# Ledger of designs, part 1: VH-VL binders against q9vp47r84to249

Scores and structures below are computed, not measured.

Target 1, 166 residues: q9vp47r84to249
Amino acid sequence: APFLVCLLPMHEQIDPMSALEILKSCDSELVVENSPSGIVYINLPRFKQRFAFVTPPVGRGNELIALDYLKVCDTTLLLTTAAFGDDEIFDRWGQRIFNMMSAQGIPTPVVALMDLESINPKRRPAAKQAAQKVISKLLPEEKIMQLDTASEALNVMRRIGGQKKR
Structure headers, positions and changes below count from the first letter of each chain, unless a header shows other numbers; antibody chains aren't numbered by Kabat.
ipSAE, averaged over its two directions, is called F for ESMFold2-Fast, E for ESMFold2 and O for OpenDDE. V2 adds 0.75 times the mean of E and O to 0.25 times the DockQ between the complexes of E and O.
[cut] marks letters that were taken out.

## First folded at step 1 (VH-VL; framework fv_dargistotug)

Design d1
Fold by ESMFold2-Fast, scan of step 1:
Formats: sequence, structure tokens, C-alpha cells
Structure d1 (fold): chain C 166 residues (1-166), chain A 122 residues (1-122), chain B 106 residues (1-106)
Amino acid sequence: as target 1 above (166 residues)
Amino acid sequence: QVQLVQSGSELKKPGASVKVSCKASGYTFTSYAMNWVRQAPGQGLEWMGWINTNTGNPTYAQGFTGRFVFSLDTSVSTAYLQISSLKAEDTAVYYCARDRGLWFGSTPFDYWGQGTLVTVSS
Amino acid sequence: DIQLTQSPSFLSASVGDRVTITCRASQGISSYLAWYQQKPGKAPKLLIYAASTLQSGVPSRFSGSGSGTEFTLTISSLQPEDFATYYCQQLNSYPTFGGGTKVEIK
């Protein structure tokens, strides 16, 4: 069975499909199969691992549906960005859904920071620190992973593949 | 090639409603944000807000809450601006403009619609 | 909100002149500044982004410089087709435009 990954935006403006495009770039040998239902299967032959990516609806009123997706997934990739300000790494949706996940004991997520390459180089350390500060408060042992390039995507895929399968 | 084509000019009386369209072609509509920009006669450019074309979630600049509504019809790659309870001060050219920062905050507006003149007069 | 102030608001110039337009931000915006050209009756056209990067297809006589709070658009040798209104725009937060600079024939 494939490793089932939920792509969960922690900001309503984040497109999980953009993250998925970056993840697809991680290996020239990967095979992608799209399901009519919107599930994206990625086969990484050199890791001997198949991944299935699902994206729940996000935003106010979609909390319970998102939680239902999270309950059936092997892991969750939380997508964050500093592009909307260092104080808005999680928006109101992100804060709400994370609190609900934590209350239910859903599996420990992997955290990605997107769009750091779009931030002025002099501001990137501050932006990354702001994102890490939010994550450290919610997940003290978790380090945020950058997700902008193909090589970073490969590191994220390895981190995901190392999670305990449900 | 990328094109944004807007609906034709509108002449409305105060209190009426108007719906301006912006039809996109030549790119994947849901991969780029759509911005709305207003320009009153003889005045400068004023950003009204944007809509995430993938989620349908709008963001309005201060001053454009209430009477202004951004919406989409993704099946025809079209964005809409609706203004209700029209006032004389709404007389302006309304532009749609795309940016590639759909998920990443604002990036430069690389393609613009030709503009739609909305005139509100009694 | 970040306010942008352009100067001058109006200038008269002749073909071949060097034209300089300044844009000042009310707070630091790093290099997240774009410049647009608008001709009468037309939509704006992107000229420069990231303060100094020329958009594809834009003539090399246009250049941008600056960072933080002070930015400059320069046209090294003004051509007849360059008579237009120019706007700066910040993209460090939700977008705002400067008031515009109208460049007219002398």
C-alpha cells in the first residue's frame, strides 16, 4: 500500500498543488499517476516507496472534513509560508485546525516552509526564524524544512518516508 | 499567449448594481491570483484586492469592504467584480491583473485586462 | 499599510533627455518594488520588478535602482513612445501604488 500523505495548508492562501509540483521535481526517475478523485500517486523507485497525496478542503467550515482526511493518512505535511508576513505563518484557519489536530492526537506532522526563495535574501533568516518560532511553540522537537527547490523536495520526501506507517 | 479580456463599459444610475467580467486565456487560470485595480477619472491606480483562483477566497483592501464582491467561474476561466448600491464615487476604470503569487503573497502584475469603464450618473 | 510617495508628480522633458523618477516608501520594503508605465487610455504595463530587474521585452534605456525606502526609475534617453504616466508599486505587504509621475513633452 502507498504511504498516504495529507497536504495541509496552515494558511488559506497556500495552494497544496504548488507544494505537490515542487515535490514532483525531487527525482527525474519518479512516476506520477493522477487519480480521477484527485489523489496523486508518486512512485520513488530508488527509495522503493510509493506515496499517495491527498488535499482536504481548507478554510472556515471545513475543519471536520480536514480532520477526517487526517485520520486516514499515515502522515501530514503542514505547509507554511512567510510571504504574508512574519506574524502570519499560521492564519486563523491554521491556528484553528492545528488546535483541533492536537486535541485529537492525530499523527505527528512534518512541517515545510515555502516561498523563502521569494523573500529578499537579507530577510530570509528573520522569516525562517519567525516560522520556526511558531512551530517550536506548537511542536517543540520539530524543525521546519524549507520547500522551494528540487533538492529540498527530496529531503522532505525522505522525512515523510521515515514516518511511522499507520 | 496570455490574454485578459474584460466586459464592455457600463452606464448605471445610483443604487444599481454592476458585474464586471475578466476572461483569462493562454495559461492555467487557477495557478495565478487575480487582482482588481481601480482608477477614477484623472486619478492614480488603487489596489482593491485579490482573489485566489484555486480556492475562491477573496482579500479586500481597506475601503473596498461591503459593497464589493470578487468571485470566479473556473469552468470558463473568468473572474468577476460585483459592485452593489452604486454611488457616483464608484465612477472609474476597473482593471483585472494577474500575478504569479497565488500562494506566496503579491508578485508583480505581469498581465492586465484592458479595463472596464463604469460610469455612475443620474 | 505602506504608503508610497512619488516625486515629481509631473515633469516636462524633450526627446533624448535623461529622466529620473523617485519613489519613497513609508517603511522598509527591501527590494519588493515594481514600476509600471501607463499610456493614455491603456492598461498599465510592467517595466521593472524586484527594484532593478527589467521585464522581458522592455527597452534597456529603462533601469531601476534602490532598496529599503528609496527607489529610482531612470530613462537614459527619452523616446517619443515614453511619454506616459509612471507608477511605483510595493509588494512587501498587500500591494499599494504611488501617486504617479506624468512625463509630458516639453
Scores: ipSAE 0.000, ipTM 0.481, lowest interface PAE 16.4, mean pLDDT 85

Design d10
Fold by ESMFold2-Fast, scan of step 1:
Structure d10 (fold): chain C 166 residues (1-166), chain A 120 residues (1-120), chain B 106 residues (1-106)
Amino acid sequence: as target 1 above (166 residues)
Amino acid sequence: QVQLVQSGSELKKPGASVKVSCKASGYTFTSYAMNWVRQAPGQGLEWMGWINTNTGNPTYAQGFTGRFVFSLDTSVSTAYLQISSLKAEDTAVYYCARSYKPGRLYFDYWGQGTLVTVSS
Amino acid sequence: DIQLTQSPSFLSASVGDRVTITCRASQGISSYLAWYQQKPGKAPKLLIYAASTLQSGVPSRFSGSGSGTEFTLTISSLQPEDFATYYCQQLNSYPTFGGGTKVEIK
């Protein structure tokens, strides 16, 4: 059975397909299979693991559907972005769903921060700190991971594969 | 209907300061971000940064920290750009432009622009 | 910063012509690209967002295509009011604009 991963944007304008393209770049031997249902299967032979990525609908009115996805997945990859500045790591959707997740007892997620490579290098430490502070309010021991390069994608995949299955 | 109306043109000496206003109408002010974009004479468009109209927190693009300050008066749906210690290279048309929130930063409505001329 | 390169910088065209403007990003930006029209002395006007989504009220002769790093704005049958400068803008990170393409009368 594949390891089932929910790609959960914490901002409505994060394109989870952009995150998937970065993740796909992590290994030259990676095999991708797309299902008609929208599930993306990734076979990563060097880890001897198969991953299935699902993306719930996001935005107002989709909170309960997103939570249903989280309940059936083995883990969650939370997607955050530095693109909207230090005060908008989460948008309104992200804030609501994050608070709801904490109430549901969802298994420990992996948190990715995108778009750091696209901002002024002088501003990157502040952006990382802002993202970490938002995450640490509910997950004080979870460290954010960057997700912009192929090598960072490999680290994220390794972290995901190390989580316990449901 | 949505409108962004900016203050009139300014002629300033080097070292002076200027405060440009952008008054929004026709929508809920705090539901959209406000951005500042400048255009030097004969040049292209340059994004300066944005301000979160719900929190009041500004974000500045590289090159626009220090002398440039974004602020708001939500009671009158107005955003402000203040430039201190003006230099000749600050001569430009300054635009306010709104972006969808919680959306990506693309600019669906623009102010008419404020020409700031800095000369001795 | 993500750099956007527009080509050509200038186009000379006649009414009724099909014109094509390209925008290339220095790194992948998915579909997070917008196109603007700016007439002399006026503020820019949004034409297209999300690479291919036409803004409400914009004539159907305007279309956008592309993803990743290569994007195109097409005007299928140029009208007199279309003579303007066109800019692409990425919205995948902090916004940056292309250098502009001036479409002028032939």
Scores: ipSAE 0.000, ipTM 0.490, lowest interface PAE 12.3, mean pLDDT 85

Design d2
Fold by ESMFold2-Fast, scan of step 1:
Structure d2 (fold): chain C 166 residues (1-166), chain A 122 residues (1-122), chain B 106 residues (1-106)
Amino acid sequence: as target 1 above (166 residues)
Amino acid sequence: QVQLVQSGSELKKPGASVKVSCKASGYTFTSYAMNWVRQAPGQGLEWMGWINTNTGNPTYAQGFTGRFVFSLDTSVSTAYLQISSLKAEDTAVYYCARVKGSYWFTGYFDLWGQGTLVTVSS
Amino acid sequence: DIQLTQSPSFLSASVGDRVTITCRASQGISSYLAWYQQKPGKAPKLLIYAASTLQSGVPSRFSGSGSGTEFTLTISSLQPEDFATYYCQQLNSYPTFGGGTKVEIK
């Protein structure tokens, strides 16, 4: 059975479909299958693993629906960005949904940082450090993973594939 | 005009049940979530949980599972709190309070009921 | 759950005094903090939300500040009607209240 992964933006301006396209680039020989239900299946022969990705609706009024998605998934990939400022790694939606998740028995997530390639190279280390500080305060043992390139996507896929299934 | 009006005080014996009402007026009932807050005599405020006024789904804080039930009658814009198997430690003033939106965090507790004193004694 | 600690739990003050009450959260809550005033026998009244935004109809002598884990409520010139118990509340996770600060006349 595939790993069921929730793509959860921690900022309303993150497009989870953009993250999914980057993840699809991780291997030239992966197979993608879209289901009528909106689930995206990715077969990654390199790891002998099949992944199923779901994206809940985000933003105000979608909290319960998003939480229901999280409860049925094997793991969650939290999508973060520093593109809107080092002080806004989680926006209000992100802060709310994360605190709701942490109050429930939701499995430990994997955290990805997007759009770092859009930031001036001299500023990238500071931006990544700011994001890591936010994550470490909430998830002390979790290391943020960059998600901009195909190589980074492969590392993210390996990390999520290593999570315990429900 | 815009108000939450709660039912009157109750005096109950241990083991009895009580049902407190909170009637909303002057605003669209389903545009605000309803929260319940308790205050024991001489003590501080304690959040009990909330109910989504669109779905009717309640959520209870850790100490308020089991004997406590939140419900609604949207046709009369009223929220209810029922407490079963009453104990002496349930003696408190019970408040309802609204929050704009569908969830407990989509606004602030900007309007409160006047409170209902529930006294549990032998 | 996030624990809120208020200091002081009690203070005596005179009309015209500047009063400051603090609220500390056991973990970061950004600006999702509200302050309430409760007079004896009455329901709480919202004074400040989002840490520093004054609720409509609340006198300008009330102000709030802070973010993260440290917050303050200030009354710049205490009036007779301000003698009450004040509570902070966080809304960053399931709501919790501070223990309250009773402000009484000297």
Scores: ipSAE 0.000, ipTM 0.481, lowest interface PAE 14.9, mean pLDDT 85

Design d3
Fold by ESMFold2-Fast, scan of step 1:
Structure d3 (fold): chain C 166 residues (1-166), chain A 121 residues (1-121), chain B 106 residues (1-106)
Amino acid sequence: as target 1 above (166 residues)
Amino acid sequence: QVQLVQSGSELKKPGASVKVSCKASGYTFTSYAMNWVRQAPGQGLEWMGWINTNTGNPTYAQGFTGRFVFSLDTSVSTAYLQISSLKAEDTAVYYCTRGQYSFYRGSLDYWGQGTLVTVSS
Amino acid sequence: DIQLTQSPSFLSASVGDRVTITCRASQGISSYLAWYQQKPGKAPKLLIYAASTLQSGVPSRFSGSGSGTEFTLTISSLQPEDFATYYCQQLNSYPTFGGGTKVEIK
């Protein structure tokens, strides 16, 4: 069975499909298969792993549906962004869904930070530190992973593939 | 009030390039995604993809990669669609349309008037 | 991609008629469905989102219902300005549109 990954935006303005396009760029040899259900399968030969990516609906009223997605996935990739400023790594949706999933005792997610490459280079170190501070407050042992380039995408895929399968 | 105003009709030969503009007004440009939807003559609506107006990151539907490029100029609240290496099958009305960043994201609440791109020899 | 099938493709109706248009999804999309109206030569207009929520400014004679795979747009008393093509759209994955239903005068 493929390794099932939930792409979970922690901000309603994050497009999970944009994250998925970056992840697809991690290896020129990978094979992508799109299903009618919206599940995206990525076969990554160098890791000898097949990944299936699912994206739950987000925003008001979708909390329980998102949690249902999380319950069946092997891991969750939490998507955060630097694009909306240091105080908005999680929006209200992100904070709420994170509190709910934490209460359920699900496996520790992997956290990705997007859009560092889109902000002023002078601001990038401060933005990354602000994001890490927010994540460390909620997940003390988790280090954020950047997700803007193909090489960063490969590191994220490796981290995901190293998680224990449910 | 919210308006999306697109550039005028284009007549192009196969192999040429075209750039359609979509100027937004009446709202905060970066608070909403900009989507592109195509409609060939006598046919239905076809979603091409969208661009995140805050990050500039585009997402393309299957079949609209390579020759199609979404871009923006936030300083003038304008989104652009560029089509390279035009083919006769690209003949269509191209619409820009605003989408919300929420669980209804992609719900297209305001539309440009459309830009007819005709590709013929 | 999720396929949306609209029925009927065409219908003829008179002013005052109750018009019903259906949209069937090839898989479950919860309530992530919108309805649009398009008049000849014009851009589409959003009528309904989240399957049943009227967009601001849309007349109350328009209503939407359904969830999962079966959805309905109803016009309770057709007016002259309602003759148009109607499209459903799913938003649960990569957005897709139905084939459209043309409502013509009898």
Scores: ipSAE 0.000, ipTM 0.488, lowest interface PAE 13.7, mean pLDDT 84

Design d4
Fold by ESMFold2-Fast, scan of step 1:
Structure d4 (fold): chain C 166 residues (1-166), chain A 124 residues (1-124), chain B 106 residues (1-106)
Amino acid sequence: as target 1 above (166 residues)
Amino acid sequence: QVQLVQSGSELKKPGASVKVSCKASGYTFTSYAMNWVRQAPGQGLEWMGWINTNTGNPTYAQGFTGRFVFSLDTSVSTAYLQISSLKAEDTAVYYCARDSGRLYYGTSWAFDIWGQGTLVTVSS
Amino acid sequence: DIQLTQSPSFLSASVGDRVTITCRASQGISSYLAWYQQKPGKAPKLLIYAASTLQSGVPSRFSGSGSGTEFTLTISSLQPEDFATYYCQQLNSYPTFGGGTKVEIK
């Protein structure tokens, strides 16, 4: 059975498909199958695992639909970005949905930080620290994972694959 | 001193393609997000989406996916809007507009500098 | 999905008048609201952001107020160059604009 993964942007300007493209870079031999329903299946031979990725609608008015996706998935990959500054790791949508997840008792997700390699090099340490501080407010034991390179993508895939299946 | 200069008016037939340019000067191009806003004749303003000038990644508003493509040439500080398979309903003035926030600190979505607009007319 | 409704859609005024334009959001947007002025054949010009902060170079006769769902743009003493269409825009999520308020000579 595949691991069912929710790709949840914590910023409305994050394209979850761009995150998925980075994840696909972790192995040149992975097999991708797109379903008409919008589910993306990835078979990752090196882990002998199959993943199914789903993306809920985001933005105001979509909170309950997003929570429904989270409730049926085996794990959630929260997508954050450094591209919009240290105060915008989560936008208002991200803060709202994150608080709702915590209130509803949704299982601890995996958190990825994208675009760190694309920002001004001297700002990268501050951006990573800002992202970790935001996450640590509600998930104090969760370490934020970088997601820009193929090797980082491999580590993220390994982390999500290690979560318990429903 | 800071300005955005757009390419001239275009008259196209249905089914044709058009590429509008927006050249920035007087500021660091990659430090500010570039937005596209459309205005059909006699109508209001409609946000089409934006492009991250630092990463090159475009984001399209609902209704502007598919035929519309945002791109950049950072070597000449220019943003582009390409519209393919033109329809009569695409007739509008297309504006590029700079986000007032420094991209590193995040978008403010208030647009402080605007191009003069490019009228694209689609008629047979 | 945030809709902005401007009222009135049209008004006639004389030089020296106090003009008030309202913008109503379909949901709360705190102070994340901007106002633009657009003259015929010209690009919009940013007047106000963060509901009440005047953009540099904009005359002090323009002012903005409000928070949550109800916002107001006021021109304290209308000048000939102020005859234009005014748009509100929310800054809380992906941008959306109000339908515009055309201010023309009585």
Scores: ipSAE 0.000, ipTM 0.465, lowest interface PAE 20.1, mean pLDDT 85

Design d5
Fold by ESMFold2-Fast, scan of step 1:
Structure d5 (fold): chain C 166 residues (1-166), chain A 120 residues (1-120), chain B 106 residues (1-106)
Amino acid sequence: as target 1 above (166 residues)
Amino acid sequence: QVQLVQSGSELKKPGASVKVSCKASGYTFTSYAMNWVRQAPGQGLEWMGWINTNTGNPTYAQGFTGRFVFSLDTSVSTAYLQISSLKAEDTAVYYCARVGRSKWYPFDYWGQGTLVTVSS
Amino acid sequence: DIQLTQSPSFLSASVGDRVTITCRASQGISSYLAWYQQKPGKAPKLLIYAASTLQSGVPSRFSGSGSGTEFTLTISSLQPEDFATYYCQQLNSYPTFGGGTKVEIK
């Protein structure tokens, strides 16, 4: 059975399919299969793993549906963005769903930071540090993983694949 | 030239449903979120929510959940607002407006507005 | 929700007057604030974004200032076409608008 991963945007402006395209770039030998149901299967031979990516609807009113997705997944990749500044790493949807996940006992997620490449290069180190500080208040033992390049995507895939399978 | 063109005015009875369209042109539709903003007669602007045009995922402001549905048809670069079980209080001009991903981006282009009148 | 309070709600002014409109936020919004002009029967028009950046095509008599929680829109010399309702908007979180300021002729 593939490793089932929930792509959960913590900001409503994040497109999880854009994150998936970056993840697909991690290895030229990947085999990708798109399901009619919207599930994306990625076979990564170098890790000897098959991944299945699902994306719940997000935004106000979709909390219970998102939680249902999380309950069936082996792990969750939380998608955050640097595009809106360090005070909006989790928007209001992200904060709300994270609090609900915490209450439900959902397993510790992997946290990815996107869009750092879209900001002025001179500001990137400070923005990444500010994002880490925000994440550390909510998840003190977790280090954010940047997700903009193919090499970063490979690191994220490795981290995901190392999680305990249900 | 960026344009947002909305459908024409609607006169409806309480309990009916209405679907307002907003057709975008002159830019890449999926690069900008689409907002809906309501303005009741003689009142100010109320943000109703936005829809991510790349994913189709809507976000509703408090007070606009349930009867209000945002949707898209990306093949024709059109966003839709559907209001079900119409009430007299829904009488307003409804605007669409685009916004970029960054908090620095304002609502730079707006539709002309659609007047929805709900009366018996 | 971040609340925006505009003052005054209404003002009467003459052509050539200097007009100032204030917008106060219930919490810090940095400079993520825009100003819009709305004429009767028309959609709002963007005037200023990022608190002080003038939108292309907007006359230089319009200016914005402020950061954090207090913001001001200034019209240095009011023209006949400036009689309208003005709204502030915060973009730091889910967007919210101020209540509007109607600028009418004396």
Scores: ipSAE 0.000, ipTM 0.509, lowest interface PAE 12.7, mean pLDDT 86

Design d6
Fold by ESMFold2-Fast, scan of step 1:
Structure d6 (fold): chain C 166 residues (1-166), chain A 121 residues (1-121), chain B 106 residues (1-106)
Amino acid sequence: as target 1 above (166 residues)
Amino acid sequence: QVQLVQSGSELKKPGASVKVSCKASGYTFTSYAMNWVRQAPGQGLEWMGWINTNTGNPTYAQGFTGRFVFSLDTSVSTAYLQISSLKAEDTAVYYCARGKYYSRTGWFDPWGQGTLVTVSS
Amino acid sequence: DIQLTQSPSFLSASVGDRVTITCRASQGISSYLAWYQQKPGKAPKLLIYAASTLQSGVPSRFSGSGSGTEFTLTISSLQPEDFATYYCQQLNSYPTFGGGTKVEIK
């Protein structure tokens, strides 16, 4: 059975397909298979693992559907960005869904920060710090992982693959 | 590296049809939405809609239902815009553009170079 | 649909000038606004997204500000290559563009 990963945007404007494209770039030997149901399978031979990526609908009214995805997945990759300002790492959707996850006892997710390479270089340290501060308040022991390059994608895949399978 | 290349200009008579192509390269075609944008001569930009390249499902903006059809050929990483029953007011440059940050559409980057469609007798 | 009004529609400026262009939305769009540059005969190019985030490779003289219903694009010191038409775009609902601002040499 593949290792099932939920790609969960913590802001309604984040496109999880952008994250998935970066993750697909992590290895030249990687095999990708797209399912008619919308599940994306990534076979990563160097880790001897097959991953299945799913993306729930996001936004108001989709909370219970997203939560159902989270309950069945082996892990969740939370997608964050500082593109909408240092005070909006999580929007209202992100805050709401995270509180619901915590209440349901869903396992600690892996957290990715996207778009840092698209931010003016002199603003990047402040943006990264703001994102980490938000995450540390909610997940005190979790360090955010940057997700912009192929090498960063490989590190994210390794972290995900190291989680305990359900 | 990441690039969208569109088909060449078209000169058509009223009532004819036209099919514009947009070929993607340098990225996984099915991981991003493809948007269509029209610009009439001397006018501004007008969003026509988008197509989900993974599912093939199109979404049309108000005013672009009926005569306009978005389609794909994923085997060659190409999106198509077909306009039927052409009218003079369809004369415009038609752009395709990749959606990056939003599963519905996202910020538009990159853009195709544009295809001029001229409808005249 | 959300309507975007750009002002001015036309601007004459000299190299070295500070140029400001405004974009007003008919309803609140938070920070879900982008700015594009279009040169004659060319496709538009993304300059700024999320109201104030500079696209990679875009010169630092370009900046964006605003939230809610009023947004500005600023070019701090206009260069010869900056003479173009600029468009704002919102993504808070179905995308719409402003009418454009043409920046020409005096």
Scores: ipSAE 0.000, ipTM 0.492, lowest interface PAE 12.0, mean pLDDT 84

Design d7
Fold by ESMFold2-Fast, scan of step 1:
Structure d7 (fold): chain C 166 residues (1-166), chain A 121 residues (1-121), chain B 106 residues (1-106)
Amino acid sequence: as target 1 above (166 residues)
Amino acid sequence: QVQLVQSGSELKKPGASVKVSCKASGYTFTSYAMNWVRQAPGQGLEWMGWINTNTGNPTYAQGFTGRFVFSLDTSVSTAYLQISSLKAEDTAVYYCAKTRYGSHKYAFDIWGQGTLVTVSS
Amino acid sequence: DIQLTQSPSFLSASVGDRVTITCRASQGISSYLAWYQQKPGKAPKLLIYAASTLQSGVPSRFSGSGSGTEFTLTISSLQPEDFATYYCQQLNSYPTFGGGTKVEIK
C-alpha cells in the first residue's frame, strides 16, 4: 500500500506540481506513475517505499474539502514559498486553512520552503526566519525544510517516509 | 486594466539577433510568472518556457535552450525574449502570457498582442 | 512531455448547432486543463480553466468537462462569432497545447 501524502499549498500562487517535479528529482531511478484520477505514484527503491501524492483544491470555499484530504492521508506536506516576500509566506487561504488544521487536531505535517535559492543570498536568513516564525505559531517543534534542490528533495522524502502510517 | 503590450514587428536576416519586449500594467508584475508562446505561420501554439518575475529564474522548454534568453526589467514591469543567431525556422508570432494564479497553474489569463518576427535572406 | 491529442482537426457546422471538441492527454493531468479561442490575427483568449470553470466574460454557451485524461469543450448553440481555432492546454507539468480545432461556420 503506498504512503499517502497530501500536497497542500499555503499560498494560492504555489503550484503543487512544481513541488512534485522537485521531489521527483531526488533519485535518478525513481519510478513515476500518473493515474487518471490525478494521483501521482512515486516508487522510491532507496527507501523501499511507494508514495501516492494527492492535491486538494485550494482557495475560498475549498476549506472543508482540503481538511477531508488531510484526515485521510498518512501525512501532509505543507508548501510555502519565499518568492512573495517575508510578509507573505502564507496568503489569506494559507492562514485560514492552517488555523482550521490546528483547530481540528490534524497530525503534525512536514513543512517545505521553496524558492529560497532564488532569493538574494543576503535575504535568505531573514526569509527562512520569517517562514519559521509563521509555522512556529501553531507548530513550535516543527522545523521548516528547504525544497529547491535534488538533495533537499531527498531529505524531504526521507522525512515524509519516516512518519508513522495511519 | 490588466494588460500586456508587446513591441512591434521585426524583419531580420539570418544570423542576426532580436529582442522582443512585453510590458505589463494593471497588476503586481512580480506576483505572476511570465510565459512565452510561439506560433509559426499556419501552425499551432508552442510553449517556449517561463520566467519567475520575482527571482528572475527562467525555465526553457525542450528545443528552446541556447539561442533563447528570457530576462526582466522589474523597474519598468517588462519581460524580454532575446533570440540570437536567427534562423528561417524562427519566423513566428511570439506571445507573452501571464499565468492566472502562479507559475504554469490553471491557465494563461492575460496575453500580449503578439510580435511577428520574420527571418528572411 | 505530456502530449495532447485534439479531435477533430476541422469541423464545419451551422449556426445553432451543438459542437463538441475532445482533448486526450497521454497521462493523467487531474483538472489542470484550459481551453482557448483564437481568431485570425489575434492572440488566444482564455475560455475555460481548471477543466470546467468558465472565465469571466465568456458566454455561457461554452462549457468544459472531464478530468484525468479525457476532456471536452462544448458550444451548446454555435454563433457566427465562434468562427475560430480552439486549443486545449495542460498545465499539470510543463505546459503543452493540443493541435487545435478549426471551426468553420456555414
Scores: ipSAE 0.000, ipTM 0.498, lowest interface PAE 10.7, mean pLDDT 84

Design d8
Fold by ESMFold2-Fast, scan of step 1:
Structure d8 (fold): chain C 166 residues (1-166), chain A 126 residues (1-126), chain B 106 residues (1-106)
Amino acid sequence: as target 1 above (166 residues)
Amino acid sequence: QVQLVQSGSELKKPGASVKVSCKASGYTFTSYAMNWVRQAPGQGLEWMGWINTNTGNPTYAQGFTGRFVFSLDTSVSTAYLQISSLKAEDTAVYYCARGRTVYITSGSYTTYFDYWGQGTLVTVSS
Amino acid sequence: DIQLTQSPSFLSASVGDRVTITCRASQGISSYLAWYQQKPGKAPKLLIYAASTLQSGVPSRFSGSGSGTEFTLTISSLQPEDFATYYCQQLNSYPTFGGGTKVEIK
């Protein structure tokens, strides 16, 4: 049975398909199957594991649909970025959905920080700190993982695969 | 490395049509919107519209409805701009530029233009 | 459409000068503003996005600030390669560009 992962952007400007392409780069022997239902299956031979990725619609009016995705999945990969400013790691959608997740008792997610390599090197420590600070407010033990390179993607896939299945 | 390579300059007569190509490489074509930007000689930048490379749906800015058509050939990661019934005022450099595709409540949208084609000069003269 | 007004349209400056360019939006655009540099005969290059985030590879002498309707691009110590036309762009709705600011050598 595949490990079911929800790709949840915490900012409407984040493209979850971009995150998925980075994740696909983690292994040259990776096998991808696209389902007619929109589920993306990834068989990762290194881990002897199969993953299934789903992406809910985001933005105002889609909160309950997103929560339904989260309730069905084995884990959630929260996608964050500092590309839109250190003070906007979560936009209004991100703030709203995160609060709703917490209220519903959704299992602790894995958190990825994207686009860090696209930020001026001098600003990267501050950007990473800003993202970590936002996450630590509600998830004090959770450390943000970078998701820009193939090697970072491999680490994220390993972290996801270590979560408990339903 | 990410590259957007456009077709060469065109000299056309009024009433003719032109088709400009923009070939993408070094990234997943369907994850990024393709934007078209025009710059008339000595003038500023003017956004013409964008096309969602995953769905094929184009969006045109108000001044660019009718004679302007955005299209794709995803098998070769290429976007096209076709201009019909060319007029002298269409003389400009036409740029393609990519922006991430973002899905929101009202559909989809493009983000900041991080990579640009080199531009294609289209000259319309009699 | 959201209109962007840049000022000044033109400025003459010397190497080492501090240059400031302003962009004003006709309505609130939060931080959804970018700055581009265009050299003669070349495509524009993204310098700054999200009002204040420096694009990878862009020199630290460039900085952006502002939110809402008032935005500023600053070049702290102008270099010979910085003589170019600068454009602001908003993406809070359908993209629009400012009229541009040409920075040329004295």
Scores: ipSAE 0.000, ipTM 0.498, lowest interface PAE 15.9, mean pLDDT 84

